# Ledger of designs, part 30: VH-VL binders against q9lj97

Target 1, 262 residues: q9lj97
Amino acid sequence: MSQEEQPKRPQEPVTYGDVFEVSGELADKPIAPEDANMMQAAETRVFGHTQKGGAAAVMQSAATANKRGGFVHPGDTTDLAAERGVTVAQTDVPGARVTTEFVGGQVVGQYVEPRPVATAAAMEAEVVGLSLQSAITIGEALEATVQTAGNKPVDQSDAAAIQAAEVRACGTNVIAPGGIAASAQSAANHNATIDRDEDKIKLIDVLAGATGKLAADKAVTRQDAEGVVSAELRNNPNLSTHPGGVAASITAAARLNERADI
Below, E stands for the ipSAE of ESMFold2; O stands for the ipSAE of OpenDDE; V2 stands for 0.75 times the mean of E and O plus 0.25 times the DockQ between their complexes.

## First folded at step 14 (VH-VL)

Design w1 (framework fv_masavibart; at its last look DockQ between E and O 0.46; V2 from the best seeds 0.00; counts 0 for: pae O 3.9 > 2)
Fold by ESMFold2, look of step 14:
Structure w1 (fold): chain C 262 residues (1-262), chain A 120 residues (1-120), chain B 110 residues (1-110)
Amino acid sequence: as target 1 above (262 residues)
Amino acid sequence: QVQLVESGGGVVQPGRSLRLSCAASGFTFSSYYMYWVRQAPGKGLEWVAVISYDGRNKYYADSVKGRFTISRDNSKNTLYLQMNSLRTEDTAVYYCARTGSYWYQYFDYWGQGTLVTVSS
Amino acid sequence: QSALTQPASVSGSPGQSITISCTGTSSDVGGYDYVSWYQQHPGKAPKLMIYDVSDRPSGVSNRFSGSKSGNTASLTISGLQSEDEADYYCSSYTSRSTLVFGGGTKLTVL
């Protein structure tokens, strides 16, 4: 016979910051069992099931460890999850459907499902394995937002997302005078004084011709998309990203670049 | 100096209500889970109720579930126990006790206790 | 709420060592290393002596030590002194995510 030793209690709980790229107060919160149940329910509402290896599964595993460690009770919820919600949202953007999962207004998971551009040439090239185009750039993704949300009034979350995108495109922390971020911030500030949406400056007014307005440009990466999503989310009073908005378009571009090596 | 001071104990008839308070000082009250633990005369310790640091999550022993309500006011550094439909078996010294920043570590500080006597 | 089993009383002479046992199940003492011991003098609140099976809080004499084997935790007091005369309670975390206490042990120093 052999001696068997059960694992010792962890010294600290598994927090949201341990398993997700989140910040602020949420990052220090232990993952609670009811938070995980809420995410499972949200994923089930959207997908019809829990995503294998997804945010709900990660949260359930962490919550189980936290229960065994005595850090949480089976009925526990965190204040951020209870007050601001646990949600799964889907948005359609050009070429993709973006599914984003939130806890307390912060992104804990993202999925990009490609949506075909219905052209005969694209279908034929895909069949024979030919690439029709180079990698999608940050400027091109910003321009794509015009087509999905061009008539949206510019708000502070849009301005933050556009700034994050421009900084990443140029590789500097310096916001160019007269650049897209400067225009978006000015538009958001102006719109805060306007009551009627039809009188507000719209995303098309800021993002049209984005590739020509950027001092430099680059192919969108997953890291770029994560940064832009984070900026949009943190600066939205509803603690969410906009359907078809800047973060959604950047995310779709990043995923298309990865999947099709574009 | 960490201090916990219970008050509100007394003699009441069965079926009546009583509200206990526990004044906390010398630590960041809003960072700690708090318990009520009771001890019947000549008997051992029994946990009664626990409340999370933010007051959101509350749990009760089966013997008091549905009759007792734990609460806290973090702006006043005060823990409460509302005891309704009191029974003779609720007669005990009631302690407030501090545990760690989570559900359970151990009870590192206890109040002096307040006596509740339920009799005809 | 389940109880852990402790002897009702133990006794010892000054300078000797004594051990108080606390027996539970695999669902509490045996399954978790979250056993604590409390000392209670008459008319006073309990005082934490040992936590996490064997850890001693600051200000508690090193004459107090804790251990666990299987489903049984033990508190050992060495160099017994008259001031150690008190009631001693063990507690454990449980698989129900709740806390359970032992029935208590009265230590008499003769």
Scores: ipSAE 0.317, ipTM 0.707, lowest interface PAE 3.9, mean pLDDT 84
Fold by OpenDDE, look of step 14:
Structure w1 (fold): chain C 262 residues (1-262), chain A 120 residues (1-120), chain B 110 residues (1-110)
Amino acid sequence: as target 1 above (262 residues)
Amino acid sequence: QVQLVESGGGVVQPGRSLRLSCAASGFTFSSYYMYWVRQAPGKGLEWVAVISYDGRNKYYADSVKGRFTISRDNSKNTLYLQMNSLRTEDTAVYYCARTGSYWYQYFDYWGQGTLVTVSS
Amino acid sequence: QSALTQPASVSGSPGQSITISCTGTSSDVGGYDYVSWYQQHPGKAPKLMIYDVSDRPSGVSNRFSGSKSGNTASLTISGLQSEDEADYYCSSYTSRSTLVFGGGTKLTVL
């Protein structure tokens, strides 16, 4: 009687790190059903439907496996997803629409849809050097943040991230008077004295035209993203990055550049 | 050595409240899902509540839902069960149990239990 | 949730082998290899004897073994000893991500 080797019980859950390029605490967390549901809802809101093979689908599959394995309960959510959210943000850049998916402030998916640059916008994009073939610069990534988090009041974590980005772009630790970093810091300080969020300075007020506000610019690298993320985290009492915020945008840009081998 | 020690049991009247505690030692408490399992006198085992390792997810048996609250303090290595609106049918030995794996797989370690008697 | 079905009682003589059955459905015992067995002496807490159908924790006698066929799991105790006299409970994970216990079996060593 051949003891049919009962398939060995999965000993480990499917974690975020198993399916996504995430790091830190999130990487070790099992994907929970409510996380997947949140992503599904977010994708549906943005795309009108869930993306085939997208983050939501992957998360659903993983969560299902985890439920079967007894690693998660149907109503479970991860702390990071619950606290920091699951979000899908779209940013229009010259020649493309970039959709970024976030879990707990970390990028888990990114989609680039080429858009025909209207001739006038093409000229502006040529002037801004944003050739579809060119690596996304720090300035461009900062400008893109306006699209995803433009209405966010500037806080100290934002200011720190912007400063880190400027330093990386310019290759100098000197904060230029009137530069984007200085402006961000001023905004953050001002906002700390304001009670109503409606009256606070927003990221759009600081980051609009960021490419023109930087003394120098460069293609975003992974190292740059890491630096900016670190800066944002250190200055956030919640030790989190804002979804679609400065660090998130820079990270997304870095990933895009890597994929393009640029 | 893994140890679980329940406390807080006693005799109470119907409608009253009682809080049970389970002191854990000999393992990384924060890494494990924890359970309360009860056994009425002369009856079988019934799971009561479960809490995730981080305390964020909690689940209850239908029989206790809305009346009982499971919680944990990982800094104190302690599991709790707040029991409100107690009924005579809640009379049981309450065990603290560690899950050997994730969620509802198996209980590898049990406390000695604490008796809760609900009587008029 | 319907409890897993166990015989109310089983008996055997010292040195004999006995088997306790635990019958569920395709949604629990038959659906997963997550069956566990617990021994409980009078006035004592349950003790894990078998997990994952047939795995034995350290310190548990090799006289205890577990198996499963279809919707029925079985605990076998070989070389029955007086100390084996206890209540035995099976448990299984369910498709609803819940746990279910058997009703328990009283083992008497004659």
Scores: ipSAE 0.070, ipTM 0.593, lowest interface PAE 3.9, mean pLDDT 85
ESMFold2 (binder alone), look of step 14: mean pLDDT 92; pTM 0.934

Design w2 (framework fv_masavibart; at its last look DockQ between E and O 0.29; V2 from the best seeds 0.00; counts 0 for: pae E 14.9 > 2)
Fold by OpenDDE, look of step 14:
Structure w2 (fold): chain C 262 residues (1-262), chain A 120 residues (1-120), chain B 110 residues (1-110)
Amino acid sequence: as target 1 above (262 residues)
Amino acid sequence: QVQLVESGGGVVQPGRSLRLSCAASGFTFSSYYMYWVRQAPGKGLEWVAVISYDGRNKYYADSVKGRFTISRDNSKNTLYLQMNSLRTEDTAVYYCARTGSYWYQGFDYWGQGTLVTVSS
Amino acid sequence: QSALTQPASVSGSPGQSITISCTGTSSDVGGYDYVHWYQQHPGKAPKLMIYDVSDRPSGVSNRFSGSKSGNTASLTISGLQSEDEADYYCSSYTSRSTLVFGGGTKLTVL
């Protein structure tokens, strides 16, 4: 009779909140094996390999612990990860490539890879004052969204997010005629009448040149990101943000700015 | 004393539905993942479905996916298997089973099973 | 086809030792970890005999032991008795995180 005292079960599972700066329901969710696998797959697709010390590795470690602790079973996934996905998105900004990792629409990882600014882009960046040392602006973040979600048909949640971004950039609640918010809303309304996604107006059509379309611009703050996220969520029947979408881009920008102490 | 008691089995025609129940007692039902395992007459054991302790995670064998639904009512200490679009190959004794405290401890308790016969 | 392969039958005389193998033959078996063994008498529910390759539940005779080498798990029954005559099933998890059973082995005590 193997009376071997089974190792004391850990009292609590490793949750997303334990390892990532996440909030809400996700923070309390035990990290599940399939979540980790999804992240691993996503990282591999984007990077060609899993990142050392990256989200996938962390999640795998946590999931393994949780399995051993009996808190999760093989094959388990969190509802949020299952419903909203685990994604890795890359956005090119002047002078850098930003990779953001998402679980259930929340950022769990972010990487910045400096890229040489091509001379022409350097000139444009000089004109736009976009130095790697400068804070990412709302306009820049919106433009960056084209890289991650440019082919997404514009919907009401996108329009709301863009409007929120514009309001915050300009410091006014007045939607400017012909502004990016107005354009986004028009696109969303138009798209609602179209059945085929291929015929719909895409985010690229709205957000290209966003920096030039804003009457005013400012560095993205956490508060700005929260506002934009809130707007997107409220106008999404699924109560989720689109990975690599407007809110995600603004959030990423905010985080970058914070890290840069700008 | 841990007990699992299956019920709801019977004879049904193909295409019909049947709901199995498993009444659990003698342990904290809500703390355990629960399983359905079936055995066709004269055949081996086949895993059918699993449900997490909170009912949030459900997994199915490919053979039953889309037709069977596992569920549980922790307030009643009862496990269920809704079987739709039944086929002759679904004929089997259906067992309710529990894993130990850990999922890797095997099925330490089984019910006596309930027979489901799908025949024309 | 079962992802786990067992011999269809094994036999032994009382007092002998017999071994039943369980081999992961499918690509879906993955790491072939956490192998369990069940005994089933005719008309009865299965009984857990070994879990996690070699651990024995309380109340199970020490005549039953489990081991694993590579992709093959083994159940050994020493001092074979008439009551050991039964079907034996191995089980494990697949790479898809599903549970799989072997095809079963009928043990006959001669």
Scores: ipSAE 0.431, ipTM 0.787, lowest interface PAE 1.1, mean pLDDT 87
Fold by ESMFold2, look of step 14:
Structure w2 (fold): chain C 262 residues (1-262), chain A 120 residues (1-120), chain B 110 residues (1-110)
Amino acid sequence: as target 1 above (262 residues)
Amino acid sequence: QVQLVESGGGVVQPGRSLRLSCAASGFTFSSYYMYWVRQAPGKGLEWVAVISYDGRNKYYADSVKGRFTISRDNSKNTLYLQMNSLRTEDTAVYYCARTGSYWYQGFDYWGQGTLVTVSS
Amino acid sequence: QSALTQPASVSGSPGQSITISCTGTSSDVGGYDYVHWYQQHPGKAPKLMIYDVSDRPSGVSNRFSGSKSGNTASLTISGLQSEDEADYYCSSYTSRSTLVFGGGTKLTVL
């Protein structure tokens, strides 16, 4: 019997592009076992264990399939993971800490660590015996972006995401002159004429103090997050969101609010 | 018809360098991990090095780490072994080898070997 | 690097069955099912006879069979023939996936 009649194996490797919203060279890379081990170690360092159904688990499953298919050696790493790293960044938002996971500089996972949050309104309601749900607002999520992406130059995808967020916070489709969305649009337009990134307007310049800059605010809903993600994606050629960016922070806040039974 | 043909062996003094080549044909070379395995005269088989299908991951036996470099050129269907700082203990027939369908199914094809003799 | 232990030699008469053992640590043999066997005649390249403990490549006689128990893999050759006289090597992988060969067994057909 010829080798051509060997036991069936997977026809193609499982790549990062098959399981994550990633682009460029990384999207074509088979998920390698040491990439998965690095993510397991990073999740364990941050959370004390791997996250159920998270990026490390997905990478472990894909790497196992790739080993069984003969596409990778158990000790393999991708160059992008080895050179640019497997990293974890955390965003503090009211009521939680959001963890964003990266391979080669691109987002492959996000997680929330719930925390209680107290407000003056919650304290007043407690005195009267009323129960209030603690919730993260759109403004608070926008401010949280400063922690993870504050030094990022503002681009059109950021401006679109911020506009979507402000429109949803205020309950109107009109863009307020001098609002956060208007500021972000102006920054993106300005930055298009600037050659050096260090000279560009940064997200911190637009988003710092966002809760005080919005005319109205509201708790982030899943529908709000979907709208903000859609806006950011449309202005990104790889059809993905920025790691630790506006859409990521809004999405994390929506997830926290779904679990807000505090 | 799978073929592996080694070349570049010869007699060299200790401390010198030699480069081995393995020309591959009859299969999709870029889909396979490739190995170098050596056999000293009258002795057993010893693994030397392995390289992943895309050339990104390389592993070496402890006896050759820091002295030997495995590489491949998938556009030429060729595997290489750069052997630096050669020692008399490196005297062996050097084989290139391919796995079966999977990297762990053993070596279903071997080249004929090329002799490297390191002597003063 | 962990060594796989094989007997230095084994012998048998034509028509007999013989068994060659390959013993290692649990991480090299007993913990993995990736044990392979090679036949090598003098002056020739090795030939794969058995892979994955017990599977035969196409073109290899069914007189060759493999098994594993605990930390020991075995190659069995039934109906021994004079052309079976050769060196036989087992191989496996360590826990860090480093390839290891046994020291080899010389089979003599008397």
Scores: ipSAE 0.000, ipTM 0.416, lowest interface PAE 14.9, mean pLDDT 80
ESMFold2 (binder alone), look of step 14: mean pLDDT 91; pTM 0.931

Design w3 (framework fv_traxivitug; at its last look DockQ between E and O 0.22; V2 from the best seeds 0.00; counts 0 for: pae E 8.8 > 2, placed apart)
Fold by OpenDDE, look of step 14:
Structure w3 (fold): chain C 262 residues (1-262), chain A 120 residues (1-120), chain B 107 residues (1-107)
Amino acid sequence: as target 1 above (262 residues)
Amino acid sequence: QVQLVESGGTLVQPGGSLRLSCAASGFTFSSYYMYWVRQAPGKGLEWVAVISYDGRNKYYVDSVRGRFTISRDNAKNSLFLQMNSLRPEDTAVYFCARTGSYWYQGFDYWGQGTLVTVSS
Amino acid sequence: QSVLTQPPSVSVAPGKTARITCGGDNIGSDYVHWYQQKPGQAPILVVYDDSDRPSGIPERFSGSNSGNTATLTISRVEAGDEADYYCQVWDSRSDHVFGGGTKVTVL
């Protein structure tokens, strides 16, 4: 094909949905250069460098294509990325460190780094039945949330997400009086009466030891994640999920389980 | 019929301020990037400012950055250019213009322009 | 920053063909747009995306773009074609850029 016959630029923008498993409004958004820059910065902050083949690299490539196509200006930022954040969060689980990358509250990347388990930790993991080879449970995902969003004041969206998680873990819609859902709701209600965030009940206060607080537990499925995400969104005036929050953690767990074919 | 009608151009002193308006009709205003392009007397065309369809992204030619502000009211099908700290070199006919669909495309519709004269 | 270079003037006899060039580094990789402007009037898009014509623009107007030169061709030139013509491109670094304009005089 002669140079004249080749399109000089892409006919359509590269969207988030084209390169990532995202849904909703984000999926249809062209990847913008500043989005990629934010992700690059986030990766660099966490890893010390941009991950080869990681979300930042993918986003940069897409953004470059979009710039060439004229679909985005070099200084453009996606509203969802700007408003809801581009973040990289790390969570330690028995035997591994999980790094999850978020755009607008949706997972766009995930990395698992094996970590040596100390003898005591290994014993504990064995006793708890936690291994990299086992599926991540809802309880474990909730506990993992403490590492990524432990200092977040509990709000109604968090409470709703935790309730959804508990329901799915236990297979019942009944909220146990001493359960984690009840605790979360109480915390949310309490926090609504407090002006200063530093005085509010945090997610760590609710979700620490979540595996032991659940009457029953199960491996996280995609359906579970969808349910928890939905609950969090419905109870958030901004219609967003918190990066590294409850829904995000459950989603990450679901994805890990899927990759492991568990 | 697509129409763009500029207004607000007048004589101002150096250092003064002026606000230009553009009234759009005949198309879905909120679906398009909108532009200001200016032409000094006897000179060529110069891109000045662009605003995205939702108003979130704004860009300016270097010579006006920090002095000019582009804005839009989609409910009123209106484009604006707030010009502060005006200089003699800002003297020009200012056109409101639209690109086809994307901001990189050619300017398919222009207003008739409004003259801004900056002189002591 | 992209610089577009046009000849300041082109003279053509009625019925003949006028060619207006627009030079730029690797301009062939960009989409070039062309505008006609008559005195006291707003510019009118006459060619876009190198060679496409807006509705209402006569077939006498055509465009090409390759290498470092884009060309607007006006065939069978009429007195009414006397105007200034501007080329324009978008550049990812420089945004919208116009050529200096070419005055076409019909002799």
Scores: ipSAE 0.080, ipTM 0.570, lowest interface PAE 3.0, mean pLDDT 87
Fold by ESMFold2, look of step 14:
Structure w3 (fold): chain C 262 residues (1-262), chain A 120 residues (1-120), chain B 107 residues (1-107)
Amino acid sequence: as target 1 above (262 residues)
Amino acid sequence: QVQLVESGGTLVQPGGSLRLSCAASGFTFSSYYMYWVRQAPGKGLEWVAVISYDGRNKYYVDSVRGRFTISRDNAKNSLFLQMNSLRPEDTAVYFCARTGSYWYQGFDYWGQGTLVTVSS
Amino acid sequence: QSVLTQPPSVSVAPGKTARITCGGDNIGSDYVHWYQQKPGQAPILVVYDDSDRPSGIPERFSGSNSGNTATLTISRVEAGDEADYYCQVWDSRSDHVFGGGTKVTVL
């Protein structure tokens, strides 16, 4: 007598509280397919594209699971998203642009995009007739990683290296939520839950436009390179750096800057 | 005890309009998605329309979209189907049905149906 | 659109087992519900979520769903089981879908 195996229907939907740090009535709401589409549209309006692995992507994954489980219909919208809206807002502050993502008036994501401040030294030197040779900055070295390892999935060693680079560029031990280091850490955490590399967030998604995303920037020094290499090494299970990766790019920039400083 | 009672089915000419009602009792009506399902004479079952518990989300089979409107009045425990531009192929017994609030496990309660005949 | 295919009829002797199939592309990934309908009556849910029974439905009714086929099984068939039987899914790729129905005759 053959025994029939019968899987049970999932008993609960994926709610906003399961996925985001939200409270109150929103926390108990199932994530609905049109909520995710509204966020995707809002992200596209602000960034010119959907952020891979961002709030819209997380909402779409949750909404897909809820649809398959029979908790929501494909065209459903939650009342809070429909009535209070889904928005992406940007605020400019000195040295940064802060992007905040909202559902129903609550923050579900925040990203800090550094805005470099033009150096007055280059302009003042030109006014008085002095030439100034520009050095490769930490932001430029991070951008160069896009060319050499842009398709690499972000891992914890990348996030550590990017954090070391950002704190050195900005001259502070505290990273802002939504900076490139925060984005890299979020990507690494997300990627740990993803099995297929094609679906993971890549270095290009985090580092593209790094020169514009840093709150401040500076020329790469040898000490900066040593710190970034140390961070990448210590946070890699293989105790190595990635060829063409973050540490490699920062080291190359430091070497070029030293040669130009003769 | 859960009870669903349809009314309003009658003979109507092509191009005419008709409003069906479903009176619900024995459960918290405002917590449920509500459905209309029809059955043409001698034919099988066909889903027609669904409305979410708060009335915000409505969906229709393609053959009735733009002609039929599902609605509900939670204060009166009532479900409605406004049928406009009726065609002979809309001739059927129309059933009111329900399923759960957070998950879908089939239509566990049905009304007895009301017959709509569309004929010249 | 998703299509659910049922045989138009099944004949079974009293006391024997009736098996009613519901065919659909990858239907094993959906939750299948089954309804019994007698002439002049509303449908009655007899199996839901592939294999669960509502309260009041005898254990003679059982269901399974895998691959491209869901099956309603009626053991120890009685004359009172003579009816039309419909399968139905909530299809994550499309809308609510019923099979064409199977007439079960007890002879």
Scores: ipSAE 0.013, ipTM 0.454, lowest interface PAE 8.8, mean pLDDT 80
ESMFold2 (binder alone), look of step 14: mean pLDDT 90; pTM 0.921

